# Miniprotein binders against q6w4x9r395to579: the designs that were tried, part 97

Target 1, 185 residues: q6w4x9r395to579
Amino acid sequence: GHCSLEGGSFVTTFDARPYRFHGTCTYILLQSPQLPEDGALMAVYDKSGVSHSETSLVAVVYLSRQDKIVISQDEVVTNNGEAKWLPYKTRNITVFRQTSTHLQMATSFGLELVVQLRPIFQAYVTVGPQFRGQTRGLCGNFNGDTTDDFTTSMGIAEGTASLFVDSWRAGNCPAALERETDPCS

## First folded at step 9 (miniprotein)

Design ia11
Fold by ESMFold2-Fast, scan of step 9:
Structure ia11 (fold): chain B 185 residues (1-185), chain A 84 residues (1-84)
Amino acid sequence: as target 1 above (185 residues)
Amino acid sequence: GEVHVRIEIETGSDPWAWIILRYAEWIIEESGLPGVRVEVRQEGNKLIIEITGVTEEQARELAKRIAELVEFLGGRVRITIEES
């Protein structure tokens, strides 16, 4: 399955459903029992002054009991608050520069994340077959485990996807990322 | 001058096998070689990458980069370069 976060404000789910939203918070992209140690993939959105969208992706976060890996549009990679030089490898996760403009996070558990750094910060999520029917979040439920209500009104320009998006809001907004990178904010 | 390159990556039940395949493809694309042809397939416990349309020198460079990536990710690789 493939899910993409593109053009600052567009999302295409694992079920190939496109939608767009306006938001300035941290949202859950993917949760699954297939992710070890209560893992979750999250996306941070904030007001955009550069992109053609009113809001844009500014960071992607992989959070588990052991790791908090943050990949930001400023090309900084941290784990548990400490900046890491690439390539960075843990037991199950490797983050490295795939090309001059792309970073990749590879895992041993069937999740792959590619982020485009320039000219626009974008993310691409790939999951293996074991995730079928076992995902939830902004990327959808993959293979028919969705509720009809969350899929009935998704449009590219502007849909009623706001309530769907709000349902996946994490407790941390963009201000939380600022507090982590600048505790005085 | 053109050769056939066969790259065999040991996969087993290793969850890295699928990722290695994606990375190898991207290395080939990044190379920018005109006329390169690549075929990817799985045979039992192995991922097979076959490259054609390259010279022996180009083949050795691609194979080196792919082998380095596979080893970095903890896999095992066997490379064979043959004249057509």
Scores: ipSAE 0.000, ipTM 0.116, lowest interface PAE 16.6, mean pLDDT 70

Design ia12
Fold by ESMFold2-Fast, scan of step 9:
Structure ia12 (fold): chain B 185 residues (1-185), chain A 84 residues (1-84)
Amino acid sequence: as target 1 above (185 residues)
Amino acid sequence: GEVHVRIEIETGSDPWAILILRWAEEIIEESGLPGVRVEVRQEGNKLIIEITGVTEEQARELAKRIAELVEVLGGRVRITIEES
């Protein structure tokens, strides 16, 4: 399945449900028992441009008990706080430049991340079939049903994106605001 | 009355432990509770967070949020609430 973070604040879940939000926090993008060493993928959002009502993706983080890989919009890649030159390879993870404008993080456990660096920082997450029905976070539950894609960290299906997004905050940040282009269920 | 909260988090990784600790501190700070005091220490592979200066209701809400965060990230947590 495929989940995308595009255009600053648009998200399309693994079940192809689109939504948009406004937030300045680190959010849990993907958590699954299929990720080794208690792994999780997270997305960092911050304020964007002259308009204080807009936010954008500024970094993607893969965190496990072994690794803390950060890929930022300024093209810096770190693991456990240390800057890494590309290509960077660990036992199960390789980060490399896929094109002049894209970086890729490939893994041995069925997770792939591609980040677009220019003109806008964006992220694309691909997971193998073993993740079906076993994902949680902003990318949804990957169960083939879009009606419950806004399942919060408490297991409750919400009708609005803002309540869903707020439930997946990794830090204690301001509540996310609904965007006018957010689809009405 | 005020209670004492002890939160024990099991982790095998220092980078992981430090991040969970930072988020727990942020949850406590954003609560805006007057008189909240927090002490943190590391004992081997465990993080211990002790919170004082809160009521039982406030303690349960803070503990719930921290436990949910740790569990979502696949960690293990044990929480004890006692009269201060």
Scores: ipSAE 0.000, ipTM 0.114, lowest interface PAE 16.3, mean pLDDT 69

Design ia13
Fold by ESMFold2-Fast, scan of step 9:
Structure ia13 (fold): chain B 185 residues (1-185), chain A 84 residues (1-84)
Amino acid sequence: as target 1 above (185 residues)
Amino acid sequence: GEVHVRIEIETGSDPWAILILRYAEWIIEESGLPGVRVEVRQEGNKLIIEITGVTEEQARELAKRIALLVRELGRRVRITIEES
């Protein structure tokens, strides 16, 4: 299956459900027991580099017990906080320049990521058939049914994209921290 | 002995700060020590992470890795390590 992050804030799930959202945070794109060492794919969204109120994809992160790979819109690739020159290879993952405008992250475990660097930072996620019905996150559950693609981190199917997206925030976002410091609001 | 680590990140309201926090959590989990404690709070425009229950050597490794990540992302960080 294929999931895409395009045009700044447009997402198409593995079950081909398109949606658009607004938000500036790190979000879980994909979690699955098929990913080794508790792996997860995440997306970082921020405001456009101009004075627009639109949100856009600025980085993609692959996190596991072994690797912490960050690919950013300014063409910086890091692993565990260290800048890496391409091609970059680990035991199970290779990051390389596929074309002058595209980077690819290939893995041995059925996950492939292609990022478009220019003219707009965009990401394309491909997973093998072993992932069917075993994915969670912004890319949906890959079960062949689009009606439950907005299943939150708590397992509730929502009617709106905003509640779905908010449930997949990774770690503490500014809004969550503010709420924790003001328990009377 | 054990030390106290304080990490101050200048932009608590931007998503890069959240990414750095997530990375710091992973580094701390990788330390494998049962006595490690983490506190996170926001003070104005700063995100503050405090780590206790680590040795001086572990604190230096954590600080090094976090500082490198923050600099790679073009952000400013202040890390202090003191005996507890």
Scores: ipSAE 0.000, ipTM 0.126, lowest interface PAE 17.4, mean pLDDT 70

Design ia14
Fold by ESMFold2-Fast, scan of step 9:
Structure ia14 (fold): chain B 185 residues (1-185), chain A 84 residues (1-84)
Amino acid sequence: as target 1 above (185 residues)
Amino acid sequence: GEVHVRIEIEDGSDPWAWLILRYADWIIEESGLPGVRVEVRQEGNKLIIEITGVTEEQARELAKRIAELVEELGGRVRITIEES
């Protein structure tokens, strides 16, 4: 399954549902029992100068009981607060420079992250088939049904992205505002 | 009778060109259109999306939603609806 964070404010879920939001917080991007050691992938958004968006992705974080790997738009990679030279390897995770403008985080547990550094900071998440129906967060359920892609942290399917995004905040931050709203019946 | 929707993105290397394509695919899926076919090709520096198997009413609705997205992304696109 593929999930993408692009153009500063756009997200496309594993079930291919696109949406946008405005937010300046850390959000749970992907949470799954398939991730070891209570792992979660998170996205950090902040104010930006990107055209047509007031907020943009500024960092991607992989957090588990053992690791806190941060990949930021300034091209710094840290683990547990310490800067790392690339390639950086742990038992199950390798972070390396894929091209002059892209970093990749490869894992042994079926998660792959590609981060575009320039010209726009963007992220692309790939998960193996074992994650089907087993994901939660901004990237959606990965169950083949786009109508429930806005499932909140409490398990409620919402008709709008703003309530969905706000439910996946990883901190006490301002609520997200949605710009892409379809009329709901 | 069916109509043909042609979407031309002037600069196929533009970062927003692929966002427009992904969103167009989602709009088509969400509309529940039966028998729709989508063909994507590169013609010089243009990215071209051809949609067939839609009625004129469905085509106008798709074009409207895609045009709204293009405005949001600040992209350049040409959308035409023609008889097949």
Scores: ipSAE 0.000, ipTM 0.130, lowest interface PAE 16.8, mean pLDDT 70

Design ia15
Fold by ESMFold2-Fast, scan of step 9:
Structure ia15 (fold): chain B 185 residues (1-185), chain A 84 residues (1-84)
Amino acid sequence: as target 1 above (185 residues)
Amino acid sequence: GEVHVRIEIETGADPWAYLILRYAEWIIEESGLPGVRVEVRQEGNKLIIEITGVTEEQARELAKRIAELVEMLGGRVRITIEES
């Protein structure tokens, strides 16, 4: 299955449900028991003004007990705080330049990430069939049913994206709904 | 001399709390420090981690690693080191 983060703040889930949000925070894209060493994929959003979007993707993070890989829109790749030259290889993960404008993170455990650096920072997540029905986060639950794709971190299926997105915040950031009601936010 | 370390972490949604607890505990366990004792509690939107059985130098290294993790998750951290 395929999940995409495009145009700054547009997301399409593994079950092909599109939505948009306006938050500026670090969000959990993907949690799964299929990820080794308690791994999780996260996305960082900040203000940019790109493509009429109020927020834009600025970095993607893969965090596990061994690795803290950050790929930023500044075209810098770090692991555990140290800048890495590409191609960069660990036991289970390889980060390399796929094209002049795209980086790829390939793994041995069925997760693939492709990041577009230019002209707009965007990310594409691919997971193998072993992840079916075993994912949580902004990319949805990958169960073949779009009606429950907005399942919050508390396990509640929502009809709107705002409560869903806010439940997957990975930091102490203001909720998107709170910003929408404040004229000076 | 051994010190007492208090780490206050501002946390958001439940997945963030779960991740910081798991990785902070793993950082402490993998340090291989003998005699380390760790106590964790949650107060509202804050996680409080108290560490005993470490020297000042060991405490600073653990604090650095935990602060780096919290920064990556978009959180805020306050660390206090006191002589035990």
Scores: ipSAE 0.000, ipTM 0.181, lowest interface PAE 15.2, mean pLDDT 71

Design ia2
Fold by ESMFold2-Fast, scan of step 9:
Structure ia2 (fold): chain B 185 residues (1-185), chain A 84 residues (1-84)
Amino acid sequence: as target 1 above (185 residues)
Amino acid sequence: GEVHVRIEIETGSDPWAYLILRYAEEIIEESGLPGVRVEVRQEGNKLIIEITGVTEEQARELAKRIAELVEELGGRVRITIEES
């Protein structure tokens, strides 16, 4: 399944439900028992200078008990706070430059992340079929049913994106004033 | 006897704060303890987790696992276990 973070603040879940939000925080994109060492994928959003978006993606983080890999829009890759030159390889994770405008994080456990650096910082998450019905976070639950894609961190299915997104905040950030919007907005 | 457990995690704006909470919830669920009640709240730069409905032995085991998790992720934690 595929989840995308595009155009600064647009998200399409693994079950293909699109939504938008205007938040400035770190959010949980993906948690799953299929990720080793209690791993999770997170997205960092901050204020944007783009006229059609108040916020934009500025970094993607993979956090586990072994690794804290940060890929930022400034093309800096760190692990556990130390800058790494590409290609960077660990036992289960390799980060490398796929093209002049894209970085890729490949894993041995069925997760793949592609980050577009230019013209707009964007992220694309791919997970194998073993993740079906086993995911939580902004990318949805990957169960083939879009009606429960806005399942909060407390397990409640919401009809709007605002409560859903706020429930997946990671960090001590103010609650965002946000709601589901048309992808054309 | 039943005890009350208060766990204070110093977080700042670190994304680990919420992730630690999620993992702590999983540790509690995995324990299979009936009647456990968990309350979570944020006070400034701290996350507060309060657990009730557990015995002292159960509380110590949960506290140990949560403390190990927080420390592995580079966080700071204070755990208080009191008789109820």
Scores: ipSAE 0.000, ipTM 0.166, lowest interface PAE 14.4, mean pLDDT 72

Design ia3
Fold by ESMFold2-Fast, scan of step 9:
Structure ia3 (fold): chain B 185 residues (1-185), chain A 84 residues (1-84)
Amino acid sequence: as target 1 above (185 residues)
Amino acid sequence: GEVHVRIEIETGSMPWAFLILRYAEWIIEESGLPGVRVEVRQEGNKLIIEITGVTEEQARELAKRIAELVEELGGRVRITIEES
């Protein structure tokens, strides 16, 4: 399955459900028993810098008991706070420059991350079939049914993206604000 | 003298708090301290870790490492150490 974080604040889940949100926090993209050493993939969102009402992806983090790999929009890759030159290889993870504008994190456990650095910072997550029905987080549950893709961290299926997104916050930050559309404007 | 350590973790998400808990448990296990006892409970939006079976010096070292972990991962932490 394939999950994307595009255009600053748009997400498409593993079951292909698109949604949008506005928030400034670190969010859990993917948790799964299939990730080694209590691994989790996270996304950091902040204000766009040029717009007061919009937020954008600024970093992607892979966290486990061994590793804290951060890939930022500034084209800096760190592990456990130390800057790494590419290609960077561990026993199970390799981070390398795929193209002049893309970095890739390949793993031995069925997770692949591709990050577009320019012109807009974006991320693409691919997981193998062993993850089917075993994922949770902003990328959804990968069960083939889009109606429960907004399952919160408490296991409740919500009708709105804002409640879903807020349940996956990682850190002490404000709740995401969903834009209200006015059909009379 | 043994002390009681209470660590209160507050995050934006309970699954995230439980992931941080697993890392904290790993720190405690890696310390190799004999007789350490750990209890976990949830109080509202907070995750509480209670550690007993440690001396004050051991407690301060564990608390420091766990606080650094929680703060690095964007959580809020409050630690209290009391005689037990």
Scores: ipSAE 0.005, ipTM 0.362, lowest interface PAE 9.9, mean pLDDT 76

Design ia4
Fold by ESMFold2-Fast, scan of step 9:
Structure ia4 (fold): chain B 185 residues (1-185), chain A 84 residues (1-84)
Amino acid sequence: as target 1 above (185 residues)
Amino acid sequence: GEVHVRIEIETGSDPWAILILRYAEWIIEESGLPGVRVEVRQEGNKLIIEITGVTEEQARELAKRIAELVELLGGRVRITIEES
């Protein structure tokens, strides 16, 4: 299955459900018991440089008990806070430059990440068939049914993206707090 | 001498408090320190981690690693190291 983060703030889930994102926070893209050492993929969104109302992807993070790999829109790759020269290889993860504008993170456990650096920072997540029905997060549940792709962190299937997205926030984010004070929300 | 470390973590997302705790415990375990004790409490929207059985140098190193993790996960952290 394939999940994409494109055009600054568009997401397409593993079951091919598209939606738009306007938050400024770190969000869980993918959690699964198929990821070793309590691994998780996360996406960092911030305000676009020109428009205060638009948000865009600025970094992708893979976090596990062993590794904290951050790939930034600045073409900086770190693991556990230390900058790494590419190609960078661990026992189970290899990060390398696939093209002049794309980085790839390949793993031994069925997860693959391709990051487009230019002209727009974008990410593409691929998971093997062992992940089917075993994923949670912004990329959906990968069960072949798009009607429940907006399943929140509490296990509730929503009809709209806003509550779904908010449930997958990681930590305390000023943008999320401001939105929650809106009387229409 | 040994010190008492108090780590106060504030998160806007309750599900991430559990993940932060799990990785903080992992950082402590990976340090290989014998006799370290960890206690966890939740007070409102704050997660409090108390660490005992560490030296001042070990405490500073653990605190730095935990602070970096909390920042990565969008939380806020306050660390207090006291002689015991």
Scores: ipSAE 0.000, ipTM 0.140, lowest interface PAE 16.4, mean pLDDT 73

Design ia5
Fold by ESMFold2-Fast, scan of step 9:
Structure ia5 (fold): chain B 185 residues (1-185), chain A 84 residues (1-84)
Amino acid sequence: as target 1 above (185 residues)
Amino acid sequence: GEVHVRIEIETGSDPWAILILRYAEWIIEESGLPGVRVEVRQEGNKLIIEITGVTEEQARELAKRIALLVEYLGGRVRITIEES
């Protein structure tokens, strides 16, 4: 499965459902029993430098009982608050520079994260088949059905993105506003 | 003259082998050497990188950088430089 965080505030779920939102908070991107030590991926959004009416991805966080790895748009990688030089390796996770504009976090447990640093900060999440039907968060439930991709943290399937996104906030922040993009091409 | 460089990389598992390979490829690309040609293949748990179109001096520089990185990531590497 593939989930993407692109264009500042545009998300495509593992079941290929696109949506957009306006928010300035940390959100749970991916949570699954397949992640070791209560692991979760989170995405941090803040006001964009272009306009206060738009928000953008500014950091991606992998949190578990052992690690708090933060990859920021400023090309700084920390673990548990300490800056790390790349390549950075733990027992099950390696963070390295894949290209001049991309960082990769690879794991031994079927999760890969690719972060584009330039020209726009964006993230791409890939999970192995063992995650099928066992994910929750902004990336959806990975069950092959887009009609329940907006399943909230309380297990309720919503028809709109705003209630879905707000249910996955990882802190006490302002409520997000839905901004569904209608593709023109 | 030009030499042929063969880099053999072994790790404890397939995920680590793939990571080391991608990083080694990046080092070669970042070298900016004109005329360098790179071929990659996998044989079991070994990754083989073959480099042509380089001088002996350029080959030694690339080999040193790759060896240090592979060892840093916990892998094993064997590098062979042959007259070609």
Scores: ipSAE 0.000, ipTM 0.182, lowest interface PAE 16.2, mean pLDDT 72

Design ia6
Fold by ESMFold2-Fast, scan of step 9:
Structure ia6 (fold): chain B 185 residues (1-185), chain A 84 residues (1-84)
Amino acid sequence: as target 1 above (185 residues)
Amino acid sequence: GEVHVRIEIETGSDPWAILILRYAEWIIEESGLPGVRVEVRQEGNKLIIEITGVTEEQARELAKRIAYLVEELGGRVRITIEES
């Protein structure tokens, strides 16, 4: 499956449901029992003064019991608070510069992350087939049905993205204001 | 015969084109057309979609639907259909 965070505040889920939101918080992007050591992928959004969107992606975080890898729009990579020069390798994760404008985080457990640094900070998440039907968060549930991609942290499927996005906030942040652009209705 | 479809979506000052691109890809995939191949790339402030493996009739139907959605979402699009 493929999930993308593009154009500041636009998201396309693993089941290809596109939406957008406005918010300034850390959000859970992907949780799954397939991720080792209680791993989770998170996205950090903050106010934007450079684009039409009120908010934009500013960092992506991979968090587990062993690692807190932060990739930020200022091209700094840290793990557990320490700055790392690329390529950076752990036992199961390698972060490296794929192109002059892209970083990649490759893992041994079926998760890949590509981050575009310029001209706009964006992220692309790829997961293997073992994740099918076993994901939760902003990237959706990866079950092949787009109608339940807005499943909240409480397990309720919503028809719009407002309550969905707010349910996946990490930490104490203001509620997000979102706009859904469904092409079918 | 088979044709090559080139879709150019211009973003201007707004990143709407990325959302429009994903909707366009979704429509193509959900249409269930067999043998379709899609390539996506970014050229400056434009997003380029190249589609192959479709007939001229299928290409024109896809182009109409994509153009309609791009216009509804406030974007600009140029679609070119060429014989391959």
Scores: ipSAE 0.000, ipTM 0.093, lowest interface PAE 20.6, mean pLDDT 71

Design ia8
Fold by ESMFold2-Fast, scan of step 9:
Formats: C-alpha cells, sequence, structure tokens
Structure ia8 (fold): chain B 185 residues (1-185), chain A 84 residues (1-84)
C-alpha cells in the first residue's frame, strides 16, 4: 500500500483518499501491530504561509522503544538525538541517500519511507501486504474502502478531515482548528 | 446545455501530478453529478483532465475547486470551458 504527504499540506491514504492537512503539531501517520517494539511513524507540521490553508511538513519521525529517527527538511538525520552520517544502518533499519534530492528509510519489517528534500519536503510511505487492514493513523486503515479512512483514534468514522486529523495528534500541542479543512464537504 | 471542460495542469514532479489527479477525481465524484465523465492523460509535464456531461454552472464550480487545489499546491493551471 502507498500513502503520501505532498505539496506541503496534502495527504493521500493507503486506500487512495486525498485530503487537506491544516494542523501544526506532530501527528501519528502510521501505527500497526506489524511494527516492532511499539513502532510508529509520525509527521511534524508547521505553518509556512499566510493563507489559512497553508501548512507544511517539516520532519518525519520513526519512533520505537529502541530508535527515534528524525529526518528533517534541513537534511539532517538523527537517531536518539545524535546526528548520523549516511548511509546509516541499524539491525532492522537503513537510511540512505536514494538520489541527490531523496532519502530512503528501508526496514526489515515491511515499511519503506522515501523523503523528498527538495524542492518541497514530501514523504512517501510504502507498506507490505502484511499491513492490510492493520494500520491506523493519518494514512488510513488500508482495508480497501475509502469511506472509513477518516477513522479517529477512538475508532469513530468522521465526515470531516479536521476531527480525524486532531484525533491523531501526538504530544500536547493545541488542537489545530481551521475553518475549511475538507474542501469537498 | 452541456459543456466540455479542459484542465491543463503543469507540475514539477510526477508525484505531484498523481496527487492532483486523485484529488481532482475526488472533488468530481463528491459533487454527485450523475452524468459526469472524466478523461485523464499526461502530456510531458502537463496533466490534462477533460470533463464532460456537466452544465456551464456545474463546470465553473468544479473548475474553481480544482484551480484552488492546484494553486494551493503551487502548480499552474489553465482551464477552458466550451459548449459540447
Amino acid sequence: as target 1 above (185 residues)
Amino acid sequence: GEVHVRIEIETGTLPWAILILRYAEWIIEESGLPGVRVEVRQEGNKLIIEITGVTEEQARELAKRIAELVEELGGRVRITIEES
């Protein structure tokens, strides 16, 4: 399955449902029992423009009991707070420069992340078939049905992206409230 | 009566074009228009979306929403509406 964070403010779920992202916080992008050591992929957003619709991805984080890998728009890769030279390899994770503008995080457990550094910071998440129906977070539930892709952290299917997005906040940021979050509603 | 809408979108990358396409298709499907037909093709760095089966008023509304999306993503868009 593929999930993408593109154009600074847009997400396409594993079931191919697109939506706008207007939050400014760290959000859970992907959680699954298929991720080892309570692993989770997270996305960090901040506002970059004047428009109410403008929010930008600034970092992607893979967090587990053993690792906190941060890939930032500044092209810095850290693990557990320490900067790493690429290629960087652990037992189960390798981070390397795929092209002059792209970094890849490859794992042994069926998760791949490709980050575009320039001209716009963007992320692409690929998961193997073992993740089907077993994902939760901003990338959706990967069950082949787009109608329930806005399932909140409490298991409630929402009609708007804002409530869905707010339910997947990580940490103690204020709730990101935007007037227009679902342009199709 | 019905009109033909041609939307030309210029993007810098293929992933951007694919995202715009999926989102434009979702806007069209969400509109609930019973007779709408959509054709998509890629010509070089341009993504071309052709919409038929809509009235001029419906076409203007869809075009506005798609233009807002493309502009928000930093792309360039050219939209033409003509009688079919």
Scores: ipSAE 0.000, ipTM 0.125, lowest interface PAE 17.5, mean pLDDT 70

Design ia9
Fold by ESMFold2-Fast, scan of step 9:
Structure ia9 (fold): chain B 185 residues (1-185), chain A 84 residues (1-84)
Amino acid sequence: as target 1 above (185 residues)
Amino acid sequence: GEVHVRIEIETGSYPWAILILRYAEDIIEESGLPGVRVEVRQEGNKLIIEITGVTEEQARELAKRIAELVEELGGRVRITIEES
């Protein structure tokens, strides 16, 4: 299955349900028992630099007990906070430059991520058939039924995207961080 | 002397809180500190981690690593280190 984050504010789920996304925080795209070491794929959104009424994808994060791989719109790839030269390979994950404008993260566990860096930062998620009916998050539940694609983190199927999106918020908005966060407070 | 570290992390949802908790526990365990005691609890959308049995230097290093993780992921964190 295929899930896409395109045009700064659009998402198409694994069951091919399109919806508009207007968030400015970090959100869980994909969580599944099929991901090793409690892995999850997340997306970071912020306000668009070209329009105050729109949001844009600024980073994609793969987080597990072993790895925190961040791919940002500034073309920086980090793992556990350290910048990595491409191609970057771990035991189960390889990140490499697919084209001059695209990076790819390939895994041994049936997850593939392609990130477009320019002209607009966009992401494309591909999962193998073992993920069918085993996913949750903004990319939907991959069960072949679009009517429950807006299932919240509490297991409730919503008719609209706004409550669904808010339920998968993984943390506070990046813009709010500097006003409230003090590591030595 | 030993210090008490309280780390307060605001998260957006229950699944996110568990993920951050597991990652934070991994960082603490990898520190290899003997006698460290960790208490973790969830209060609504906040995750609270309390660490005892560490020196001030060890506490600052652990706090820095956890704060960097939470901040990079767009979370909000408050860390308090108390002597004794």
Scores: ipSAE 0.000, ipTM 0.200, lowest interface PAE 15.1, mean pLDDT 70

Design ja1
Fold by ESMFold2-Fast, scan of step 9:
Structure ja1 (fold): chain B 185 residues (1-185), chain A 92 residues (1-92)
Amino acid sequence: as target 1 above (185 residues)
Amino acid sequence: GDYEEWLKRAEELFERAIELWKEAVEAAENGDFEKARELLREASELTKEAARLATEALEHATTPWQYLALRYLEWIAEIFQAEIAKLQAEIL
């Protein structure tokens, strides 16, 4: 399955449901029991303008018991707070420059991430078939049914993206829904 | 269960730290740097305590989801501590 974070604020889920949101926070993209050591993939959004939207992707984070790998739009890669030269290898994860404008994080556990650095910071997530029906987060539940792709962190299927997105905030940031309802935002 | 009690305590401390941070930013914007420094010190201490409780709560986690929630709280607390330190440096 494929999930994409494009054009600053557009997301396409593993079940191919597209949506757009407005928010400036860290969000959970993908949680799954298939990820080793309680791993998760997260996305950081902040104010931009370069993508013709008010918010854009500025970093992607892979967090587990052993690793906190951050790939940011300024082309810095860190693990556990320390900057790393590419290619960077761990037991199960390799981060390397795929092209002059793209970085890839390859794993041994069926997760792949490709990050476009220029001209717009974008991310593409690929998961193997073992993840089917076993994912949670902004990338959806990967069950082949788009009608429940907006399942919140509380397990409720929403009809709109804003409540769904707000439920997957990591940490205490302004709610995406609050920003969307402000006519001057 | 025990996990829910530990998580609630950690979240309450972190929520209070964020509230103090907002007050500190407002104080600094108004030129009250003494008040801002006091609020940032308190926010820093509460943030460290929230992270400590989240770490201790890990032994009470019985599911991958519960463990992950606590690890996110630890990570967000680390980011927030860096933001507090940044503002402390700016108002010296």
Scores: ipSAE 0.000, ipTM 0.142, lowest interface PAE 15.5, mean pLDDT 74

